# Designs tried in a protein design chat: miniprotein binders against Heme oxygenase 1, chloroplastic (HO1). Part 20

Target 1, 212 residues: Heme oxygenase 1, chloroplastic (HO1), of Arabidopsis thaliana (Mouse-ear cress) (o48782)
Amino acid sequence: SKGFVEEMRFVAMRLHTKDQAKEGEKETKSIEERPVAKWEPTVEGYLRFLVDSKLVYDTLELIIQDSNFPTYAEFKNTGLERAEKLSTDLEWFKEQGYEIPEPTAPGKTYSQYLKELAEKDPQAFICHFYNIYFAHSAGGRMIGRKVAERILDNKELEFYKWDGELSQLLQNVREKLNKVAEEWTREEKNHCLEETEKSFKYSGEILRLILS
Below, E stands for the ipSAE of ESMFold2; O stands for the ipSAE of OpenDDE; V2 stands for 0.75 times the mean of E and O plus 0.25 times the DockQ between their complexes.

## First folded at step 17 (miniprotein)

Design t2 (from q3 with L4I I11L I83V L90I L97I; at its last look DockQ between E and O 0.69; V2 from the best seeds 0.71)
Fold by OpenDDE base, look of step 17:
Structure t2 (fold): chain B 212 residues (1-212), chain A 103 residues (1-103)
Amino acid sequence: as target 1 above (212 residues)
Amino acid sequence: SELIAEMLEELAEELERLAEELRREGRPEIARRLRRLAREIRELARRLRRGEVSPEEVARELEEIAMRLMEIALELRRGRPEVAEELEMIAFALAWIAWLLRK
């Protein structure tokens, strides 16, 4: 039997391919005139991304840390936590003389949605929890690091460093989530999988801040 | 486009590293599959830099490569879960790059 996290990842990958194919077909009709916006990241846009990311991670990590819910208790101190790392990075930006922006609508909206899910819908919340950390550890890390290297004179941010081997940390979380999901009904599993699209939407809106 | 090409080259290098590890461990067939995908990614990066391919076409090809990586990761999951995890991370990195190329 395939572990539930494997189902989650295949759903996630299929959503990436399906939604983009449909958007690409729609945009190909309109792309005649819009200059391909030069993907030129700015420090201001990147700071918005970091601040909104921190708000999301603060929200997740506080919910999990403060929860007595058995499902969430399994995900305490995974080593994937990012809020403290982001705090360190944002303090470095202040020391460099940058003004740290307030959280924007994407971060605030996602943070609020996560709070609502944590209370009402644990399966959906776990979908977001897993996809946020996984998305960062995968494409988010690579994209964000390359952007930071380009705009910050090769400064390596703490946001892209882990205390331990990242593949092992992710595997440990996978095993925990697979075990938790063994107790779920097929309906609860499907409900978790259905929430994947929203997670990508909210995460994508925050990632787009780099380009703002 | 240059930054995306650099990211694709790094991902191709990571795939080659994993392919060499798997080769040393006696999995030369999987290693050959990963090296093929790494070459395909590098070719896409080169074509993207030269403007010989549209961002949309690159995005489509990256998604195909990402799916192929997910299949290989699945094959490795039981015996090499860490390598499988790294391959899935690369697959999702490619998928996010594909997403960025369409925006």
Scores: ipSAE 0.659, ipTM 0.844, lowest interface PAE 1.0, mean pLDDT 88
Fold by ESMFold2, look of step 17:
Structure t2 (fold): chain B 212 residues (1-212), chain A 103 residues (1-103)
Amino acid sequence: as target 1 above (212 residues)
Amino acid sequence: SELIAEMLEELAEELERLAEELRREGRPEIARRLRRLAREIRELARRLRRGEVSPEEVARELEEIAMRLMEIALELRRGRPEVAEELEMIAFALAWIAWLLRK
């Protein structure tokens, strides 16, 4: 009724909440017996998060840049690009004496899946593209920036900086995706909604590396 | 738990900033709803610091607040799209924190 991105955002939030409620209802342990969440991030886990994130952004941004597919061209130069910013941050870590780890399974798995989608299912790829940048702007920025402040002596990483107004950059991409999706059948839209759940899961596994 | 409480306080501060902006622009009803949600988030942060809540209870309350923020963002989408975008970002940050707490 209002545009596909609004539908996708609402369904993504509802699916997350519904899945978590069902999981919690099946547990027989009392809430008092469940362990308190142990949020103790380390620089090593944070680096794994950054490296796996960079692999995903490298994949997204290279696919968009090299594509002859006209719909992908709409998503070039959004201002949301993160790979170069992450490269700058990883160089800073090297200058501080840290070793940069190899990508781990969460990042490698998602990067591979995105490559497959780009060739076989371009509409799903575009939905993953948008969801990844939105997830970073929301959870990645608000969680990851705070963690960096805590463990890196208030260092502000380039990964959390944009040229221009972030909300406007996201609004611009939302409008492009809404326009592209106007031609999609209900079945194609429903497929993207199913892929949105996968994107949340993949992105969550990468975000969890902060706690590893 | 201290890190989570600090994140929640920053998110509540963002909500209060947006609420004041909306109040000044003649939308006091929505501003009040956002301030109420910000107060709920700050109370969760306080209870977390004192060890008065389980991670599961915090996650449930954050998910409820996130849903209410999504509803407000929808109401604002056409008139204030950038504010709606910021509210959705906050809602999903809360949902991600809740997701991490349940793991």
Scores: ipSAE 0.778, ipTM 0.881, lowest interface PAE 1.1, mean pLDDT 86
ESMFold2 (binder alone), look of step 17: mean pLDDT 89; pTM 0.918

Design t3 (at its last look DockQ between E and O 0.63; V2 from the best seeds 0.00; counts 0 for: end hemmed in, 8.8% free)
Fold by OpenDDE base, look of step 17:
Structure t3 (fold): chain B 212 residues (1-212), chain A 104 residues (1-104)
Amino acid sequence: as target 1 above (212 residues)
Amino acid sequence: MSELLAEMLEEIAEELERLAEELRREGRPEIARRLRRLAREIRELARRLRRGEVSPEEVARELEEIAMRLMEIALELRRGRPEIAEELEMLAFALAWLAWLLRK
């Protein structure tokens, strides 16, 4: 039996590639005058990204930690937790004399949505939980680390470090999620998969803050 | 276009070459050749980016195509080499997120 995480990743990649092709065809007609969006990360934009990311991770990690729901209890202390690492990084930015911004609309909106899902829709919540940590550990780490190196004079942030082997941590979470999803109906699995588009939208709006 | 984007694409291409060499040593030369092809395509794209020979939309489209092809290879490797499959999936999602950032 193909593990449910394999289905999640396939849906994720398909949405990432398919929806962008359709949006790009619509926007090409009006973009004649938009200056080529300078892919020029700023420290201010990057700080907004870190702050909004921290709000999302704080929200996820508090929900999982405080939950007595059996499904969420399996995902306590995965070693993928980022809130504490982000707190350390934001303290370093303060020590460097940067003003730490308040959370922006993308982070606040996603944090609130996660709280609502955690109570009402565990399958959808688990979709977000998995995709947030996976997106960071995959492409988000590479992009964010390279941006940080470029704009912060090769400073390695704690946000991109794990206590242990990341591949093993991700594998452990995948195995737990596959096991949890073995008890789900096909409808519950499909509902989790359908939530993937929203997860990418919300995570993407936070990632875009790097370029703001 | 961003030198930073070109550097990220080169790093992805280097990782693909590393994984291709590992797969070659393990007796999977066909998959290794597919990964080395993708690494060359990414490096060529990075060169074209540095020269300003491609639009952000063209880059995004090419990155998405490469990301899908990487995901297909990762799926083929999951049963035999789950660790390499995971690394290829991470690289595929990196390319997909870069494509996403280029279109918006």
Scores: ipSAE 0.715, ipTM 0.874, lowest interface PAE 0.9, mean pLDDT 88
Fold by ESMFold2, look of step 17:
Structure t3 (fold): chain B 212 residues (1-212), chain A 104 residues (1-104)
Amino acid sequence: as target 1 above (212 residues)
Amino acid sequence: MSELLAEMLEEIAEELERLAEELRREGRPEIARRLRRLAREIRELARRLRRGEVSPEEVARELEEIAMRLMEIALELRRGRPEIAEELEMLAFALAWLAWLLRK
């Protein structure tokens, strides 16, 4: 008993692993240039991560909530919404005396791409929507929460809190996507698998800001 | 860097043990044992990382292998325990994201 989301997750994992194998080149980097040597979390990098993330979630959630996009009705009010949580967190940073930076290229590029998809390729948009929330629930939560604990004196950001059980919220959205995808052709599904890889790459560039 | 990564790995292992115990109580001890074995592998990797006994490339490869095995277990559970399968997929992709970051 397989659904499209199950296929997408398994294939995405294999593609993700294959891409990592292609990126390794020992001869190019010194010890100081290795990726691990560049992991230096700062509050400034963390704020860039939050701001770029908020731009992406603002884009997704405005598009989904608009009544002018009835094809997205099943994906309203999932409980996964992050834009308001991020707004609360950024206000907290202001109260602590931080200046909020402008969005950077990773967030701006993805936001623009999502706007284009929403109009011309709704199936791909829905797949990006799901994958962005999933990526946050997995890597963003695990990495971002730990970094915040380390650099923000154990602050628990609203960005990592949900009303209800996260696994149930994700399962609910998975079931809706699986149902919608039952009507998709093999070619449409394959296109979404290609877009899924893009979604993880775009999301990864934003996630990388955490580590500065 | 190695301490931050080791702490994240230990938290993931702890979640796997919690899920394994839940599955054991529900009469699925074989799957529970598989998850506990993977949690032990992650904890051993964290110990080696803290001692400087493993390279970032070795860590990334081991995390990717563990992530794939978690995905297979999640597939086995998808119909009967969909929320646990979802949690396992999240943990698998957390490991894959850590591996990806190690190589960037």
Scores: ipSAE 0.791, ipTM 0.890, lowest interface PAE 1.0, mean pLDDT 86
ESMFold2 (binder alone), look of step 17: mean pLDDT 93; pTM 0.952

## First folded at step 19 (miniprotein)

Design u1 (from t1 with M70F; at its last look DockQ between E and O 0.70; V2 from the best seeds 0.00; counts 0 for: end hemmed in, 2.5% free)
Fold by OpenDDE base, look of step 19:
Structure u1 (fold): chain B 212 residues (1-212), chain A 103 residues (1-103)
Amino acid sequence: as target 1 above (212 residues)
Amino acid sequence: SELIAEMLEEIAEELERLAEELRREGRPEIARRLRRLAREIRELARRLRRGEVSPEEVARELEEIAMRLFEIALELRRGRPEIAEELEMLAFALAWIAWLLRK
């Protein structure tokens, strides 16, 4: 039996490849005029991204830490936690003389949505939890690190470092999530999978802040 | 974008590293498949830098490569879960870069 995480990853990959092509076809009529040539990240935009990301991670990690729900308790102290790392990075920016912005609408909206899901819809919440951490560990870290290297004079941020082997940390979370999902109905699994599109939308809106 | 081209080159380098590990472990067929993908990615990065292709065309080709890489990761999941996880992360990195190229 393929673990449920394999289904989640397949849905995620399919959404990234197919739905972006369709949105790209709709936007291609307007984006024909915006060549990628103007992808100029700013420190201000990057700070907005970090602040909104921190709000999302704070929200996820607090929900999991404070929860007595058995499903969420399995995901405590995974080593994937980012809130503390982001706090360290934001303090470094203050020390460099940057003003740290308040969270923007994308981060606030996603944080609030996660709080609502945590109580009402555990399967949907786990979809977001998974996709947030795994999106960061994949494309998120690569993009964010390269942007940081370019705009921060090769500064390595703690946001892109883990206290263990990332592949092993991800594998451990995969195994835990597979185990939790063994008890789910097919309907609960499908409901989790259906929430993937929203997770990508909210994460994508935060990632776009780099270019703001 | 030069930044996008640099990210693609890094992904290609990581794929070559993982291909060499798999070759040493007696999986030369999978290693050859990964090296092929790495070459395709580097060619896309060069074409993008030269403006020989549209960002949208590069995005479409990267999505195809991402899917092929994801399939290889699935094949490795039982025997080499660590390498499978790394390949899967790289596949999603390509998918996110493709997303950036369309925006």
Scores: ipSAE 0.716, ipTM 0.869, lowest interface PAE 0.9, mean pLDDT 88
Fold by ESMFold2, look of step 19:
Structure u1 (fold): chain B 212 residues (1-212), chain A 103 residues (1-103)
Amino acid sequence: as target 1 above (212 residues)
Amino acid sequence: SELIAEMLEEIAEELERLAEELRREGRPEIARRLRRLAREIRELARRLRRGEVSPEEVARELEEIAMRLFEIALELRRGRPEIAEELEMLAFALAWIAWLLRK
């Protein structure tokens, strides 16, 4: 009744709540636990996060822009595009004297998966596309922007800037995806819900680089 | 952790701005629910700064608040879709912070 994007949001929220309840089982002694006082991001970890993010956005946006696939055409020029913004930010880091690292496994793995998905499973690809932008609007914006503010002397990165109102841009894309999904069977939708879980797991591994 | 507490304070501030918008538009009950959640988040941030809570407890409390916020967003989706979108983004921000705390 509410549309397919809301089904994906339910799945993703359940993943965060249900998986965290399962992960709360910590009866095994380990030195791998992260204490609260160890949330001390570094520029090096942050750069890994930005570089892996850029690889993912490069992948998404090139596929969308260059495709003749009709479904993808609806998702060109959303105003959410991040690759050029990240390119500008990474050039700024280079001008400040930082070395830009190579992509790491989280970004490379997701980029490779997205390329395969775009050819083999276009419906799932567009769901990953949407969920990556949504995850950035929530986690990337609220966590990544604050970390940048702390470690870069209040520098406002282009990665966290949009032309227009972010909630409006996201609502526009939600409406397009809901419309496209009206033509999907229940089986196709259920498959994409499974892919939504994967998208949030992949996105989380990239976000965690902030702390690496 | 000061950084996490500051993230929580910013989320609470945004919730209060959205609550005031809803109050002005004639939805004071939902506004009061958002303001209560904002107060809970600020208190959690204060306890975190003072070292009065474990990472596991902070994550659990954030997950509970995120779910309650998500439910409010669902109630607003039909009548105020852009505010619902903003609330969903904030709910997921809380869930992501909780996820990182557990890792």
Scores: ipSAE 0.799, ipTM 0.893, lowest interface PAE 1.0, mean pLDDT 87
ESMFold2 (binder alone), look of step 19: mean pLDDT 89; pTM 0.914
ESMFold2, look of step 20: ipSAE 0.770; ipTM 0.876
ESMFold2 (binder alone), look of step 20: mean pLDDT 89; pTM 0.917
OpenDDE base, look of step 20: ipSAE 0.716; ipTM 0.870
ESMFold2, look of step 21: ipSAE 0.762; ipTM 0.876
ESMFold2 (binder alone), look of step 21: mean pLDDT 89; pTM 0.916
OpenDDE base, look of step 21: ipSAE 0.707; ipTM 0.865

Design u2 (from t1 with L74Y; at its last look DockQ between E and O 0.68; V2 from the best seeds 0.00; counts 0 for: end hemmed in, 7.8% free)
Fold by ESMFold2, look of step 19:
Structure u2 (fold): chain B 212 residues (1-212), chain A 103 residues (1-103)
Amino acid sequence: as target 1 above (212 residues)
Amino acid sequence: SELIAEMLEEIAEELERLAEELRREGRPEIARRLRRLAREIRELARRLRRGEVSPEEVARELEEIAMRLMEIAYELRRGRPEIAEELEMLAFALAWIAWLLRK
C-alpha cells in the first residue's frame, strides 16, 4: 500500500517547499517586476517547451523499449508514453504553418544525463523516469494544458490525453517501482532521493520555456 | 494573473469532485477537509485577480495547501489509492503554480 515511492513523493514536496521558501527570503521584486505578472506566453515559447519535452520522452521511451536490462521491462507499455502524442501535436503545428524549432539546452542536457544514467546507474534512471511522468501529469495537465488552451484557442493537444484513467496508470507505475525498490538498500534509496532533487531542477528548466 | 487564477479554479473544482466522491463513500470528514481547501484556493484566486494579496503571499499559502493535500493523500493511499494519486497530482500542481508566482 505504501513504500519507497511514498517516501520519494514527500521528499519531493519538501524540496518544492524548502526551495520556494528560500527563494521567498530574497529581496522581493515589485509586483510589476515579477515574471508572472508580465508573463505573455507565445506559441514560439510553447513549441520550444514541446520540442524539449519530446526529446526527453524520446530518450526515456527508446531506452526502455530497447533495454538490455530486465528491470526496465517492467516499465514498458505503461500507457504514459508521450513521444508519439507529441509527434502528433508537432505535426498539427506544422499544418498550422509553424516551423518546428530545434531542441534547446534544457532538453538536450536532460536527455544526455538520462542516457548516462541508463548505462551507469539504472536505479537513478528509474527514479527519473517515474518523476518525469509524474511531473507531467501534475504540471503538464494543470499548467501546460491551460496555457495551450489560452494561446491556441482551446485546442486540446494529444500531449494531455491518455488512453485510460491517468490516476490508475500512475498507480500502476508506483506499484512497479515500489516492488523494484524492495530490494534496494537504504543507501540506494537515499541515492534515488538525491536524484529526485535533480529531476525537479531539470523539469523546472524545461517548464521555464513556457514562461518565455 | 488571470491565467494563474483560472488554474487555481480548475484545481478547486477537481477537489470538490473528489470530496463529493469521498462523501458518498462514507468519508464525510475527509470530504469536509478537501472542500475547505478548495474554498481556500478559490479565495486566493479571487484575491489574486483583485490585487488584494501579493503573488508571494499566494505562493506561500498554496505551498501550505499542497502539504495538507499530501497528508490527506497519505491517509487515503491504502483504501483509495487512485484518489490518493489524484490528490498528489493536484498538490504538485499547486506547488508548481507557487513556483510560477515566485518567478
Scores: ipSAE 0.797, ipTM 0.896, lowest interface PAE 0.9, mean pLDDT 86
Fold by OpenDDE base, look of step 19:
Structure u2 (fold): chain B 212 residues (1-212), chain A 103 residues (1-103)
Amino acid sequence: as target 1 above (212 residues)
Amino acid sequence: SELIAEMLEEIAEELERLAEELRREGRPEIARRLRRLAREIRELARRLRRGEVSPEEVARELEEIAMRLMEIAYELRRGRPEIAEELEMLAFALAWIAWLLRK
């Protein structure tokens, strides 16, 4: 029996590739002439990314910590939490003399959407929870770290460090989520999977802030 | 971009590390598959740096490689869940890079 997380990952990968291909086909008709926009990250854009990311993680972690819902209680203190790490990084930026921006529309919109889902739609909320942490631990950390190295003189941010072995932390969350999903109907599982596209959209909009 | 090429090279290096671990553990076939993917990624990075391919073509090839990594990760899930997790992370890293190449 494939664990439900395996279904989530394959859906995520397929959506990530298909939606990009369709966007790319729509854009390729216009992008034939657009030079690959020089992916030129800025410190200001990167700060917007960190601030909006922190708002999303604060929202997720507060919802899980404050929840008495048994499904959310299983995901307390996973070791994947990022809000505190991001707080430390943003304080370092202040110490370097940078002004910390207020959260922008992408972060605010996603944060609000997560709050609404947490109350109304636990299966959809868990989809977002898993995909946010997984996206960061995968491509997010590689991209974000490499950008930080380039624009911050090889500064290692706490956002990209974990207090345990990341593979083990992710495995533990996978096992918990697989267990929780064993009690779900096929319809509830499908509903969780259907929410994956929105999670990638919202996460992608925040990631684009690096280039703003 | 040079930054994207550097990220691809880092992914290729991680795949080679994991391939060496799997070789030592008596899984040489899977190790060979990972080393092949690492070589393909490095070639894409070189082609991208030289402007020999469009970013869209590189993105499409990276997505194909990402899917092949997901298949390998699935095969390893029972015996080496940690390596499987790392391969899945690398697959999604490639997918995100492909996304960046299309924007």
Scores: ipSAE 0.691, ipTM 0.859, lowest interface PAE 0.9, mean pLDDT 88
ESMFold2 (binder alone), look of step 19: mean pLDDT 90; pTM 0.923

Design u3 (from t1 with F92W; at its last look DockQ between E and O 0.67; V2 from the best seeds 0.00; counts 0 for: end hemmed in, 4.8% free)
Fold by ESMFold2, look of step 19:
Structure u3 (fold): chain B 212 residues (1-212), chain A 103 residues (1-103)
Amino acid sequence: as target 1 above (212 residues)
Amino acid sequence: SELIAEMLEEIAEELERLAEELRREGRPEIARRLRRLAREIRELARRLRRGEVSPEEVARELEEIAMRLMEIALELRRGRPEIAEELEMLAWALAWIAWLLRK
C-alpha cells in the first residue's frame, strides 16, 4: 500500500545516512574547526537563511501560479505557500532596523536549477517542490523556530505558521504527488529519486547559512 | 550544544504526545515504541550537554532513531495518515539535526 512518495522518503533517508557516515569515516575535523561546536546564532546568519529561502519559494510559487501545465495545476493553493509569509517577516526585520541582505549563492544556485527543471524536467521539478516544503515543515520548523526564539526574544515568525493543520496540508500534497506518479515509468521514478538526493544537498546549503 | 539538546527535547516531547494519542486509540504497542524512542532521544540530549558522547556518535544514533520512526510512520500511513505525517516530519527533523552535528 505504498506510493511513490513513501518510496522516495525511505530512499532519501537511507542515502542521507549512508553519505554522512562515509564523510565521517574519511576525515574528522578538530573540535575547533567544526562550525556546530562554535555555533552562536546571529541575526545576520538567520537573515541570510531567510532571504535565500524566500528566493527559492518565490521561484517555486511563481512557476506553479503562472503555469498552464496541467500537472503543475494540481499543486496550486496547497496552503503551504511561504513566500508571502517570508515577505511579512522580512518587513518586520526592516521595521526593527535590520538591513536585509542580498541573496547569496546557495539560494541563487537552487533557484536557477529549479527554473531549469520546470522547463525541461517537470517530474523532477515536482519532486523538488514536495521535498522543499517537506524539509521546511521538518528541519526548518524545528531548527529555525528554535533559533528565532533564541535570537529574537521569542518572536514567532510568520514563516512557521500555517492556516489549518500542517500534517493535513502535507498529506494532501502527498496524495496528489502519489496520484500523479502512478502514471510515471520506473525510469521516471528512479530519476526523481536521484533528484531527491540533490534536493537534500541544495536545501542543506541553505540551512547551513544559519551556522554563519 | 545547548540549543541542539533543546531541539531534541522538543522532538521527544512531541513523540510522547503522539504516543499517548495512539495509546488512547487502542494502539498500545506502537505507543510503547514511540515512548522508548523518546527516552533514547532525551538520553542523547543529556549526554551531549555533558560531553559524554561526541557529536558524531549522537548524529549516528539520531539517524538510526529517524529510520525507526519512518518504519512506524509507514505502519500508520493507511489508518492514521496525519500521525504518519507528524512522525515523518519528526524523523526528518532528527536527520537534519544529525546533519548539523556532523558539520
Scores: ipSAE 0.803, ipTM 0.898, lowest interface PAE 1.0, mean pLDDT 87
Fold by OpenDDE base, look of step 19:
Structure u3 (fold): chain B 212 residues (1-212), chain A 103 residues (1-103)
Amino acid sequence: as target 1 above (212 residues)
Amino acid sequence: SELIAEMLEEIAEELERLAEELRREGRPEIARRLRRLAREIRELARRLRRGEVSPEEVARELEEIAMRLMEIALELRRGRPEIAEELEMLAWALAWIAWLLRK
């Protein structure tokens, strides 16, 4: 039996490709004339990205830490946690003389949505949990590192470092997710999968802040 | 952007590394598939740098490559879960780059 995480990955990859194609088709009518928007990341935009990312991770990690719900309790101290790492990075930016911005609308909106889901819709919440951590550990770290190298004079941020072997940490979380989902109905599994589009939308709006 | 082209080249290099590992392990067919994808990515990066292709077309091609990487990762999952995970990460990177190219 393919674990439920394989279904999540497949849906995530499909939606990431298809919904962007549809949004791109709607925007392509207006973007035909936009030269390749010079993907020129700024330190200010990157700081907005880090701050909003931290708000999302703080929200996820607090919900999981404070939860007595058995499903969320399995995801305590996975080693994938990023809030503390992001705090360290933001302190480094302060030491460099940068002003740390307040969280923007994308981060606030996603944080609030996660709080609402955590209580009302555990399957949808787990979808967001998975997609946030796995999207960061995959493509997110590659993009974020490359941007940081370009704009921060090759500074390695703690946001892109783990205190263990990342492949093993991801595998452990994947196994836990598969185990939790074994008890789910097919309807609950489908509901979790259907939430993937929203997770990508919210994460995508935060990632766009790099270019702001 | 030059930054996107550099990221694509790094992904292609990593795919070639993984292909060489798989070749040494006696999986030359999968290794050939990965090397093909690496060449396709490098060609897209070159075309993007030269303005010979629209960002939207590059995005679409990268998404197709990402899906093909995911298929290979699924084939490797039982025998080489570590390589499968790396391929999945690279597929996600391509998907995010494709997303950035559409904006």
Scores: ipSAE 0.586, ipTM 0.817, lowest interface PAE 1.0, mean pLDDT 86
ESMFold2 (binder alone), look of step 19: mean pLDDT 90; pTM 0.917

